# VH-VL binders against q80yr9r283to359, part 1

Scores and structures below are computed, not measured.

Target 1, 77 residues: q80yr9r283to359
Amino acid sequence: FYVHLKNLSLNTNKRDLRNLFRDTDLTNDQIKFVYKDERRTRYAFVMFKNQKDYNTALGLHKTVLQYRPVLIDPVSR
Unless a header shows other numbers, all headers, positions and changes below count from the first letter of the chain; antibody chains aren't numbered by Kabat.
F, E and O stand for the ipSAE by ESMFold2-Fast, ESMFold2 and OpenDDE, each averaged over both directions (binder to target, target to binder). V2 = 0.75 x the mean of E and O + 0.25 x the DockQ between their complexes.
[cut] stands for letters that were removed.

## First folded at step 1 (VH-VL; framework fv_dargistotug)

Design da_b3 (at its last look DockQ between E and O 0.78; V2 from the best seeds 0.00; counts 0 for: pae E 6.5 > 2)
Fold by ESMFold2, look of step 2:
Structure da_b3 (fold): chain C 77 residues (1-77), chain A 127 residues (1-127), chain B 106 residues (1-106)
Amino acid sequence: as target 1 above (77 residues)
Amino acid sequence: QVQLVQSGSELKKPGASVKVSCKASGYTFTSYAMNWVRQAPGQGLEWMGWINTNTGNPTYAQGFTGRFVFSLDTSVSTAYLQISSLKAEDTAVYYCARDVEYTYDSSGYTVEYFDYWGQGTLVTVSS
Amino acid sequence: DIQLTQSPSFLSASVGDRVTITCRASQGISSYLAWYQQKPGKAPKLLIYAASTLQSGVPSRFSGSGSGTEFTLTISSLQPEDFATYYCQQLNSYPTFGGGTKVEIK
């Protein structure tokens, strides 16, 4: 189960995302920031190992993180 | 020269409250998260959670989501741990520890560790 | 939570011995592991981070290795000041510590 995170602050790091998703069992290995031309974008992918955590993460859609609402979308299989 | 100086030992009765301070110096306080770690007498280390010193947002480990409150006073570069409704099993040394986290942007590889620790604050809860 | 199991929990050794302490994670943690030394009555001290990177000011007799689920801390020639308790810590998720390994004089 994957979600696409959008509109991230460029200052957001993996610790910030673990805190955002603190009610899930999220590890650093499950987080991938998206880069373009060696520069960080405002996108990341996060893999959840079970349906419960995936549903929890989707419920945080538009939560403000570092002054920006984080958009959280399911990824097509 | 990084230092974390904690408040002195406390002797409390069950049901009381305690507030442990951790004053930071020698670095930009808001650039590093602050962890709290508990160690009961003769026992191992137990992570209690951390607080983002820039935003004030706390994160609590499972088991520390009720009576334990992390807070800050950034004007004096100080983090606080407050424990309410003290129980005998809260008897422990409480440490603050500075969190270092860095992500290499090109690879996404993360490096994290607790590099500096306070001297510890013994809280003793006795009838 | 990711559990860390340290082995042995207790180790008797002599000055000059090579000492190896093992930390096993309940699931893969890549290289997100740190090692700490703690002496009685003192705060823990960082020795190793990122599984194998030696912290500044730590003697070169300390080294770390491993990735995934199996990690080791090695002291190549034990000194009198190295008698302490050692903890591993994973940072792949919410931090957790191993149960500790007490290294004492044989």
Scores: ipSAE 0.044, ipTM 0.788, lowest interface PAE 6.5, mean pLDDT 89
Fold by ESMFold2-Fast, scan of step 1:
Structure da_b3 (fold): chain C 77 residues (1-77), chain A 127 residues (1-127), chain B 106 residues (1-106)
Amino acid sequence: as target 1 above (77 residues)
Amino acid sequence: QVQLVQSGSELKKPGASVKVSCKASGYTFTSYAMNWVRQAPGQGLEWMGWINTNTGNPTYAQGFTGRFVFSLDTSVSTAYLQISSLKAEDTAVYYCARDVEYTYDSSGYTVEYFDYWGQGTLVTVSS
Amino acid sequence: DIQLTQSPSFLSASVGDRVTITCRASQGISSYLAWYQQKPGKAPKLLIYAASTLQSGVPSRFSGSGSGTEFTLTISSLQPEDFATYYCQQLNSYPTFGGGTKVEIK
């Protein structure tokens, strides 16, 4: 299960995302920040190992992280 | 250069409170998270949690909620650990440690480590 | 939490010896592993991060290897100042430390 994160602060690190998703067993290797032309974008992909964690993550859509609402979109496998 | 200086040792009675300080110098305080790590006498290292120095938002490891409070005073580049209702099992050396995290290339490889540590503060809880 | 198991807990060695310490994770942690050295009465000192990257100023006799669940710290030729306790730490989730390995004189 993947979700696409949008509207992230450019200062968001993996620790911030683990804290956002702290009710899941999210690890650093499940998080991929999206780059364009070797520059960090406001997008990331996050893999969840099970349906429960995936549903928990979708429920956090629009949670404010570093003064920006995080948009959490489902991604087909 | 980079330095973390902690407050001196404390001897407290059960039920008292203690506040340990960690003063940072030589870098921009709000650019790095601060971790707290405990080491009971003769035991190994135990991570207690971290505080975001830019937002002030703390995250506590399981087992360190309630009696333990992380806080900051950014005007003096200092992080604090407060322990209330002290128990004998709180006897330990408490360390602050600076957290470095960066993604070093476009492949998304991220590294994280604790590069500088305070000298430690011994808190002894005894009747 | 991700559990880290260090082995051995204790070892005796002589100056000039090759010393190897292992750290096993209860689940995959990629290369999110650091090694620290702690001398009695002192704070831990970072030796290695990202499993195999030597911290600036750390002698080249120290090296780290491994990925996933099995990691090793090697000291190629033990020096008198290397007698200490060594800890591994994972940072793939909320940080956890191994139980430590005490390296003492023969």
Scores: ipSAE 0.156, ipTM 0.814, lowest interface PAE 4.6, mean pLDDT 88
Fold by OpenDDE, look of step 2:
Structure da_b3 (fold): chain C 77 residues (1-77), chain A 127 residues (1-127), chain B 106 residues (1-106)
Amino acid sequence: as target 1 above (77 residues)
Amino acid sequence: QVQLVQSGSELKKPGASVKVSCKASGYTFTSYAMNWVRQAPGQGLEWMGWINTNTGNPTYAQGFTGRFVFSLDTSVSTAYLQISSLKAEDTAVYYCARDVEYTYDSSGYTVEYFDYWGQGTLVTVSS
Amino acid sequence: DIQLTQSPSFLSASVGDRVTITCRASQGISSYLAWYQQKPGKAPKLLIYAASTLQSGVPSRFSGSGSGTEFTLTISSLQPEDFATYYCQQLNSYPTFGGGTKVEIK
């Protein structure tokens, strides 16, 4: 189960995201920030291990993190 | 230099409340999360949770929900731990510890650790 | 939660000895492993982070190795000031500590 995070602050770290998803079981290995030309982007992918946590994450769509609403989209593969 | 200075020892009765402070200096307070760690007498270290000093959002470890509240006063670079309805088993030394996390390179490699600790605050709960 | 098992719990050694402490994680934690030293009545002190990176100011006789689920802290030549309790900590998930290893004088 994957979500695509958009509109992240460039200062957001993995702990910040784990805090956002504090009601889920999330490890640092499940979080991947997106880089372009060795520069940090405002995007990240997060993998959840179960449907419950995945749904919890989707429910946090537009939560403000570091002055930016975090856009959380489901990833279909 | 980085310093974390905690409030002094506390002696409380069961059912009372206590509020421990952790004042930070020597760095930008809001750039590092703050952890709380408990250590009962003669026991090991136990992570209680952390608070995001930028957003104010706390995360509590299992077993530390309800009676335990993390808070901040960013104007004085201070983090607080409040414990309500104190029990004898709450007798312990409580530490605050600065959390460092940063991405090392564009590969996404990340490091995280507790580099600076407060001196600890002994909270004794006794009838 | 990720469980960390340290071994041994107690270790008796002499000055000059090579000391090795092991930390085993219940699941993979990559390199998100730190080691701390704690002396009686004092706060823990960071020794090593990212499994093998020595914290600034820590003597080079301390070293860390390992990845995944098996980690070791090594003191190449034990000094008098090294008698203390050592804890491993994982930070891949919500932080958890090992049970500690008390290094005592033989």
Scores: ipSAE 0.770, ipTM 0.939, lowest interface PAE 0.6, mean pLDDT 95
ESMFold2 (binder alone), look of step 2: mean pLDDT 89; pTM 0.911

Design da_g10 (at its last look DockQ between E and O 0.07; V2 from the best seeds 0.00; counts 0 for: pae E 10.4 > 2, placed apart)
Fold by ESMFold2-Fast, scan of step 1:
Structure da_g10 (fold): chain C 77 residues (1-77), chain A 123 residues (1-123), chain B 106 residues (1-106)
Amino acid sequence: as target 1 above (77 residues)
Amino acid sequence: QVQLVQSGSELKKPGASVKVSCKASGYTFTSYAMNWVRQAPGQGLEWMGWINTNTGNPTYAQGFTGRFVFSLDTSVSTAYLQISSLKAEDTAVYYCARGYEDLWSGEYGMDVWGQGTLVTVSS
Amino acid sequence: DIQLTQSPSFLSASVGDRVTITCRASQGISSYLAWYQQKPGKAPKLLIYAASTLQSGVPSRFSGSGSGTEFTLTISSLQPEDFATYYCQQLNSYPTFGGGTKVEIK
């Protein structure tokens, strides 16, 4: 299962995302930030290994992280 | 010169508390996480947790909840480890270490270490 | 919690030898593995990060390889200053260290 994260602070790192999703078993290798022209964007893809963690993540849609609401959209592989 | 300098050794009795300091210099303190690592005599390395130096929020590894407190004084670029109700099994060298990370790739390791603070708890 | 197992725990070698230390993770950690050197009475020193990237100032005789669950630290020609304990560390989750490998003179 994948989710697409949007509206991230450009300073958001993988620790921030693991803390946001701390009620899941999220690891660094499951998080991929999106780049354009070798620069960080406000987008990331996060993989969850099970339905429970995926549902937990979707429930966090619009949670404020670093003064920005994180938009969490489902994505198929 | 990037460095972390820790406070000196401590000899304490069971039940006392101790506060170890870790003073950073040569870099922007709030741009890097600060980790705490313990090493009991003759033993390997144990990660105790970290503190976000920008927000002040600590995260503790499972064995280090309760009596262990991470804190900061950003005005003097110093991190602190406080241990309350000391027990003999707390005897160890305590290290602070800077988290080395690429913003996009995540944490890579700990690139700058304090010299260690020996805390001995004995009656 | 991700466990790391280092092999061997103890290694005896001579100057000029090729030394190989293995670190095995209990689950996949991609390339989120670092190697440290610790000499008696001193703090650990970061040697390698991201499984295979040599830290600035570390001699080129040190190299790292592997991904997923099996990783190797190699010292191509052991020098007197290399006698130390070596630790692997995973950073794919909350950090954990391997048990260490003590490299001492034969």
Scores: ipSAE 0.201, ipTM 0.813, lowest interface PAE 4.2, mean pLDDT 88
Fold by ESMFold2, look of step 2:
Structure da_g10 (fold): chain C 77 residues (1-77), chain A 123 residues (1-123), chain B 106 residues (1-106)
Amino acid sequence: as target 1 above (77 residues)
Amino acid sequence: QVQLVQSGSELKKPGASVKVSCKASGYTFTSYAMNWVRQAPGQGLEWMGWINTNTGNPTYAQGFTGRFVFSLDTSVSTAYLQISSLKAEDTAVYYCARGYEDLWSGEYGMDVWGQGTLVTVSS
Amino acid sequence: DIQLTQSPSFLSASVGDRVTITCRASQGISSYLAWYQQKPGKAPKLLIYAASTLQSGVPSRFSGSGSGTEFTLTISSLQPEDFATYYCQQLNSYPTFGGGTKVEIK
């Protein structure tokens, strides 16, 4: 179960994301930041182990993190 | 070399339309947002909005809805600004500028700018 | 929208002077601020992003500082090529620019 995080602050780290998703069982290995041209982008992918956590994460869409609303979209394979 | 090259200056009458082009080279066009910024003679910089070059979805700043249209032709790595029903107050230099991110043009700022296109609207 | 107020609007200085330009935001923007240099007839050039990070190829005499609502651009020893107009831009929301600060030769 993957979500695509968009509009992240470039200063956002994995601890910030774990705190955002604190009602889930999220660990650092489930978080992957996207890079382009050797620089971090405002995108990340997060894997959730179960549908409950995945639905919880989708419910946080547009939550403000470091002064930016985080956009959280489902990802299909 | 990363470069944005804009179309040449335009002299128009009120009520006409203009289409400014911004051709990108030296990078993957769809990996970066494209911003439009205007600067009236003797004035400061004014953000007009941006377009997501991957989806084609534009976002316009307040005051730039209606007569201003952003578009793309990804086959030639080109962004366009079209202004309809031109008014004298549209006289300005129009810049395209690359950003790093979708939605909002990046915490990295606008790192590459076109040379600007002067649009003059006079009776 | 977030308004940026630059001060001073105009500054006269000599080569070798230390120049400080201030940008104040109407609400907190963390470190989401960029500085640009613009010379007459030319496009703006990015100097600093994330309030204090120097863009590649920009001389080290340029520095940025601040967070929240108060930001400064400093030129430690003004050079002939630094006479220009400087703009701040917030990137916390839909971007807006400050009004500019023109630095002219005394």
Scores: ipSAE 0.006, ipTM 0.672, lowest interface PAE 10.4, mean pLDDT 88
Fold by OpenDDE, look of step 2:
Structure da_g10 (fold): chain C 77 residues (1-77), chain A 123 residues (1-123), chain B 106 residues (1-106)
Amino acid sequence: as target 1 above (77 residues)
Amino acid sequence: QVQLVQSGSELKKPGASVKVSCKASGYTFTSYAMNWVRQAPGQGLEWMGWINTNTGNPTYAQGFTGRFVFSLDTSVSTAYLQISSLKAEDTAVYYCARGYEDLWSGEYGMDVWGQGTLVTVSS
Amino acid sequence: DIQLTQSPSFLSASVGDRVTITCRASQGISSYLAWYQQKPGKAPKLLIYAASTLQSGVPSRFSGSGSGTEFTLTISSLQPEDFATYYCQQLNSYPTFGGGTKVEIK
């Protein structure tokens, strides 16, 4: 179960995302930031291990993190 | 130099409250998360939680909710741990520790520690 | 939570000995594993992070290895100042510590 995170602050780290998804069983190795030309982008992919956590994550769409609403899109397999 | 300096030892009675301070220096306080770790006498290390020094958002480990409160005063680069309704089992050394993390991989460890604060709860 | 099991809990060794401590995780933690050294009455000191990266200022006789669920801390030649308690810590999820390994003089 994958989600695509958009509009992240460039300073957002994995701990910040785990805090955002605190009601899920999310670990660092499930989070992958997207880079372009060795530069951090505002995008990330998060893999959830079960449907419950996945749904929880989708429900957090537009939650403000570091002054930016985080856009959370489902990723089709 | 980079260091964390904690407040002194505390002796409290059951039911009282205590507030431990952790003052950071030598680095940008808001660039690193602050962790709190408990160590009961003769026991191992227990992660209590961390606080985001940028946002002030605390995260508490299981078993450390309710009576334990993390807070900040960024103007003086200080983190605080408050314990209310103290119990004898709260007797322990409490450490603050800076969390090291990079933007590529994530958190790697606690690279700077305070000297610890002994809190003794006794009737 | 992720549980870490250290072995052994106690280890008696002599100066010059090769010492190996094991840390096993209840689930995969990739390389998010740190090792700390703690001496009586002192705060823990970070030795190794990311499973195998030596913290700045730590002697080269210390090394870490492993990934996934099994990790080891090795002291190639034990020195007098190395008698202490060692803890592993996982940072893949919310941090948890192993139970510790006390390295005592034989």
Scores: ipSAE 0.602, ipTM 0.912, lowest interface PAE 0.9, mean pLDDT 94
ESMFold2 (binder alone), look of step 2: mean pLDDT 91; pTM 0.942

Design da_g4 (at its last look DockQ between E and O 0.75; V2 from the best seeds 0.00; counts 0 for: pae E 6.3 > 2)
Fold by OpenDDE, look of step 2:
Structure da_g4 (fold): chain C 77 residues (1-77), chain A 122 residues (1-122), chain B 106 residues (1-106)
Amino acid sequence: as target 1 above (77 residues)
Amino acid sequence: QVQLVQSGSELKKPGASVKVSCKASGYTFTSYAMNWVRQAPGQGLEWMGWINTNTGNPTYAQGFTGRFVFSLDTSVSTAYLQISSLKAEDTAVYYCARDDYVWGSYEYFDYWGQGTLVTVSS
Amino acid sequence: DIQLTQSPSFLSASVGDRVTITCRASQGISSYLAWYQQKPGKAPKLLIYAASTLQSGVPSRFSGSGSGTEFTLTISSLQPEDFATYYCQQLNSYPTFGGGTKVEIK
């Protein structure tokens, strides 16, 4: 179960995201920031291990983190 | 140089409260999280939780909710641990530890306070 | 929570010995593993982070290896100042510590 995070602050770190998704079982290795030419982008992918956490994450769409609403999109395979 | 200096030893009676301070220097206080770690006599290290020094948002480990409160005074680069309704089981050395998670891909506690002994005895 | 099991809990060794301490995680933690040294009455000291990266100022006789669920701290040649208790810590999730390994003089 993957979600695509968009509109992240460039200062957002994995702990910030884990805090955002505090009601889920999320670990650092489940979070992947997207880089372009060695620079952090405003995008990340997060893998959730179960449907419940995945749904919880989707429900947090547009939650403000570091003064930016985090856009959370489901990733379809 | 980075330093974390904690307040001195405390001797309290059961039911009392204690507030341990951890003053940081030598770095930007709000750029690193602060963790609290407990170590009972002769026992191992227990993570109690952390506080986001930028937002002030605390996270408590299981078993450290209710009577334990993390707080900050960013104006003096100090983190605080308050324990209320003290019990004999709270007798331990309490450490603050800086968490380097902002600049690296990995997290670790690179600097520690010297520890504060809190003794709870009738 | 992720549990870390250290082995052995106690280790007797002599100066010059090669010492190895193992830390096993109840689930995969990638490389989010740190090692600390603690001497009596002192705060823990970071030795290794990211499983294998030596902290600045730490002697090169210390090394860390492993990934996933099994990790090892190695002291290539034990020195007198190395007799202490060592702890592993995982930071893949909420931090947890191993039970510790006390390295004593044989």
Scores: ipSAE 0.540, ipTM 0.904, lowest interface PAE 0.9, mean pLDDT 94
Fold by ESMFold2, look of step 2:
Structure da_g4 (fold): chain C 77 residues (1-77), chain A 122 residues (1-122), chain B 106 residues (1-106)
Amino acid sequence: as target 1 above (77 residues)
Amino acid sequence: QVQLVQSGSELKKPGASVKVSCKASGYTFTSYAMNWVRQAPGQGLEWMGWINTNTGNPTYAQGFTGRFVFSLDTSVSTAYLQISSLKAEDTAVYYCARDDYVWGSYEYFDYWGQGTLVTVSS
Amino acid sequence: DIQLTQSPSFLSASVGDRVTITCRASQGISSYLAWYQQKPGKAPKLLIYAASTLQSGVPSRFSGSGSGTEFTLTISSLQPEDFATYYCQQLNSYPTFGGGTKVEIK
């Protein structure tokens, strides 16, 4: 189960995302930041190992992280 | 030249409080998180948590959410650890450690303070 | 959270020996593992990060290997300044440390 994170601060790191999703069992290897032309974008993908954690993450849609609402969308197959 | 310089050793009685300082130099203080690590005498290293030096938001490891408070003073590039209601089991060396946060990088502790011994005895 | 088990807890070695220390994680941590050296009365010093990458200024006799759950720190030819305690640390989640491996003079 994948989600697409959008509108991230460019200073957001994996530790910040683990804190955002602290009610899940998220580890760093489940998080992939998106890069364009060697520059970090405001996008990331996160893989959740079960439906419960995936639903928990989707419920955090528009939570403010580092002064920006994080957009959390399902990834299509 | 990155340096973390901690305050001196402390001898305290049970029930007292202590505040350990960690002054950073040689880098942009607000660009790197500050971690706290405890080492009881003759024992291993125990991560206590970290503080986001940009926002001031602390995160505490399990077991460190009560009597332990992280704070900072950005104007003097200094992080603080305060321990209230000291117990004998708090006797340890307390380290500050910077991680090398660079846009999506790993969070390894590349520089450490020299440690502050806190001794709690009757 | 993720437990790290180091072995051995102690070892005695002579100058020139090849020393191998292992670190086992309770679950997969990819390559999110660091090794630290600590001498008595001193702060830990980062040796290896990302499981196998030498930190700047660390002698090339130190090497790290492994991924997933099994990791090894190797000192190819032990020097007098290498007698210390070595710790592994995982960073795939909230950091945890191994119990340490003390390397003593034989």
Scores: ipSAE 0.056, ipTM 0.786, lowest interface PAE 6.3, mean pLDDT 89
Fold by ESMFold2-Fast, scan of step 1:
Structure da_g4 (fold): chain C 77 residues (1-77), chain A 122 residues (1-122), chain B 106 residues (1-106)
Amino acid sequence: as target 1 above (77 residues)
Amino acid sequence: QVQLVQSGSELKKPGASVKVSCKASGYTFTSYAMNWVRQAPGQGLEWMGWINTNTGNPTYAQGFTGRFVFSLDTSVSTAYLQISSLKAEDTAVYYCARDDYVWGSYEYFDYWGQGTLVTVSS
Amino acid sequence: DIQLTQSPSFLSASVGDRVTITCRASQGISSYLAWYQQKPGKAPKLLIYAASTLQSGVPSRFSGSGSGTEFTLTISSLQPEDFATYYCQQLNSYPTFGGGTKVEIK
């Protein structure tokens, strides 16, 4: 299960995302920041190992992180 | 130059409280997380938790909830560890250590305080 | 919690020897592993982070390798000042340390 994170602060790091998703068993290797031309973007992909964690993450849509609401979009495979 | 200076050794009776300080200098205090690590005599390193120096929010490892409190005084770039209701098993060297939680792709503890020995004995 | 098993727990070696210390994780941690050196009575010192990146100021005789669940710290030619205990640490989740390896000079 994947979610696409949008509207992230350029200062958001993996620990910030682990704290946002603290009710899941999220680890650093499940988080991939999106780069364009070797520069950080406001996008990331996060993998969840099970449906429960995935649903928990979707419920956090629009949570404010570093003054920006985090947009959490489902990715269907 | 980056430096973390901790308060001096403490000798306490069971049931007392202790407050260990860790004063940072040579960098922007709120740009790095502060971690606490315990080492009992002759034993290995045990991570106790961390505190977000920008927000003041602590996170405790399992086993360090309740009697252990992390706090800050950002005006003097100092982090504190308070232990209440001291037990003999709390006898250890307590270290503060910073890590780059803001900018790095990888976390690591690059600078450590010298350690504070807390001895709890009857 | 992610558990780290470090081996050996103790070794005795001569100056000039090649020393190898291993660290095994209970689950995959990619390259989120650091190595520290602790000399008697002193605070730990960072040697290596991201499994294989040498910290500035650390002698080139130290190297790290591995990814996933198996990691190695190597000292290519042991020096007298390398008498110390070495610890691995994972940072893929809440940090945990290995049990340590005490390196004693013969």
Scores: ipSAE 0.346, ipTM 0.845, lowest interface PAE 2.6, mean pLDDT 89
ESMFold2 (binder alone), look of step 2: mean pLDDT 91; pTM 0.932

Design da_g6
Fold by ESMFold2-Fast, scan of step 1:
Structure da_g6 (fold): chain C 77 residues (1-77), chain A 120 residues (1-120), chain B 106 residues (1-106)
Amino acid sequence: as target 1 above (77 residues)
Amino acid sequence: QVQLVQSGSELKKPGASVKVSCKASGYTFTSYAMNWVRQAPGQGLEWMGWINTNTGNPTYAQGFTGRFVFSLDTSVSTAYLQISSLKAEDTAVYYCAREEWELLGYFDYWGQGTLVTVSS
Amino acid sequence: DIQLTQSPSFLSASVGDRVTITCRASQGISSYLAWYQQKPGKAPKLLIYAASTLQSGVPSRFSGSGSGTEFTLTISSLQPEDFATYYCQQLNSYPTFGGGTKVEIK
């Protein structure tokens, strides 16, 4: 189960995302920030191990993190 | 084509209110953030704040709280800047600028600017 | 707020000259710096974003470099149409602009 995160602050780190998804069993290995030309983008991919955590994450779409709403899109297989 | 078209110039007396519009076309309005930038005569650019086009939630820079209000009408793809209790120091060109916010963030399209003159 | 110090505030140069403008941030902003060109009476135009990426349609004589706290905009061979004021902007926090550099052609 993957979600695509958009509109992240450049200051967002993995601890911030673990706190956003604190109701899920999320480890740092499941979080991948997207880089372009060795520069951080506002994109990240997050893997969830089960459907319950995945559904919890989708419910957080547009939650404000560091003054920016986090856009959480499902990733199709 | 992407366009941001702003309302025309305004001449106001101190104490009046003004509402500047910024009408977007040529793109999905809610996919980009909208920023407001001020430029006083002969001065540089000053960021005033932004508004989330999905939620309508504004964020104001320090110095632009209280008298300044950002709002939206998503049905007509228009952003608004309202300034109440106008003061002479509010005289400036006001720009709207869209931000590509999902990937990198940059102000790629700007409105033509609206001159607001406050004098008696 | 993150303060941007831009230098020089004014320069006069001849067509064909190499022009360099510097922007310094009061704290680290990674590569989240943009450069804008503004001609008298007109809205600013995006030249460069993410410190070094040219916006579509911008001539290749414009280039940006730097990361962290020190950034430069270079015009490799100044043309008459490059008369303008140039601004840097950081977007790593609440956006702020530098004070501007006015470029006049001799």
Scores: ipSAE 0.007, ipTM 0.658, lowest interface PAE 11.4, mean pLDDT 87

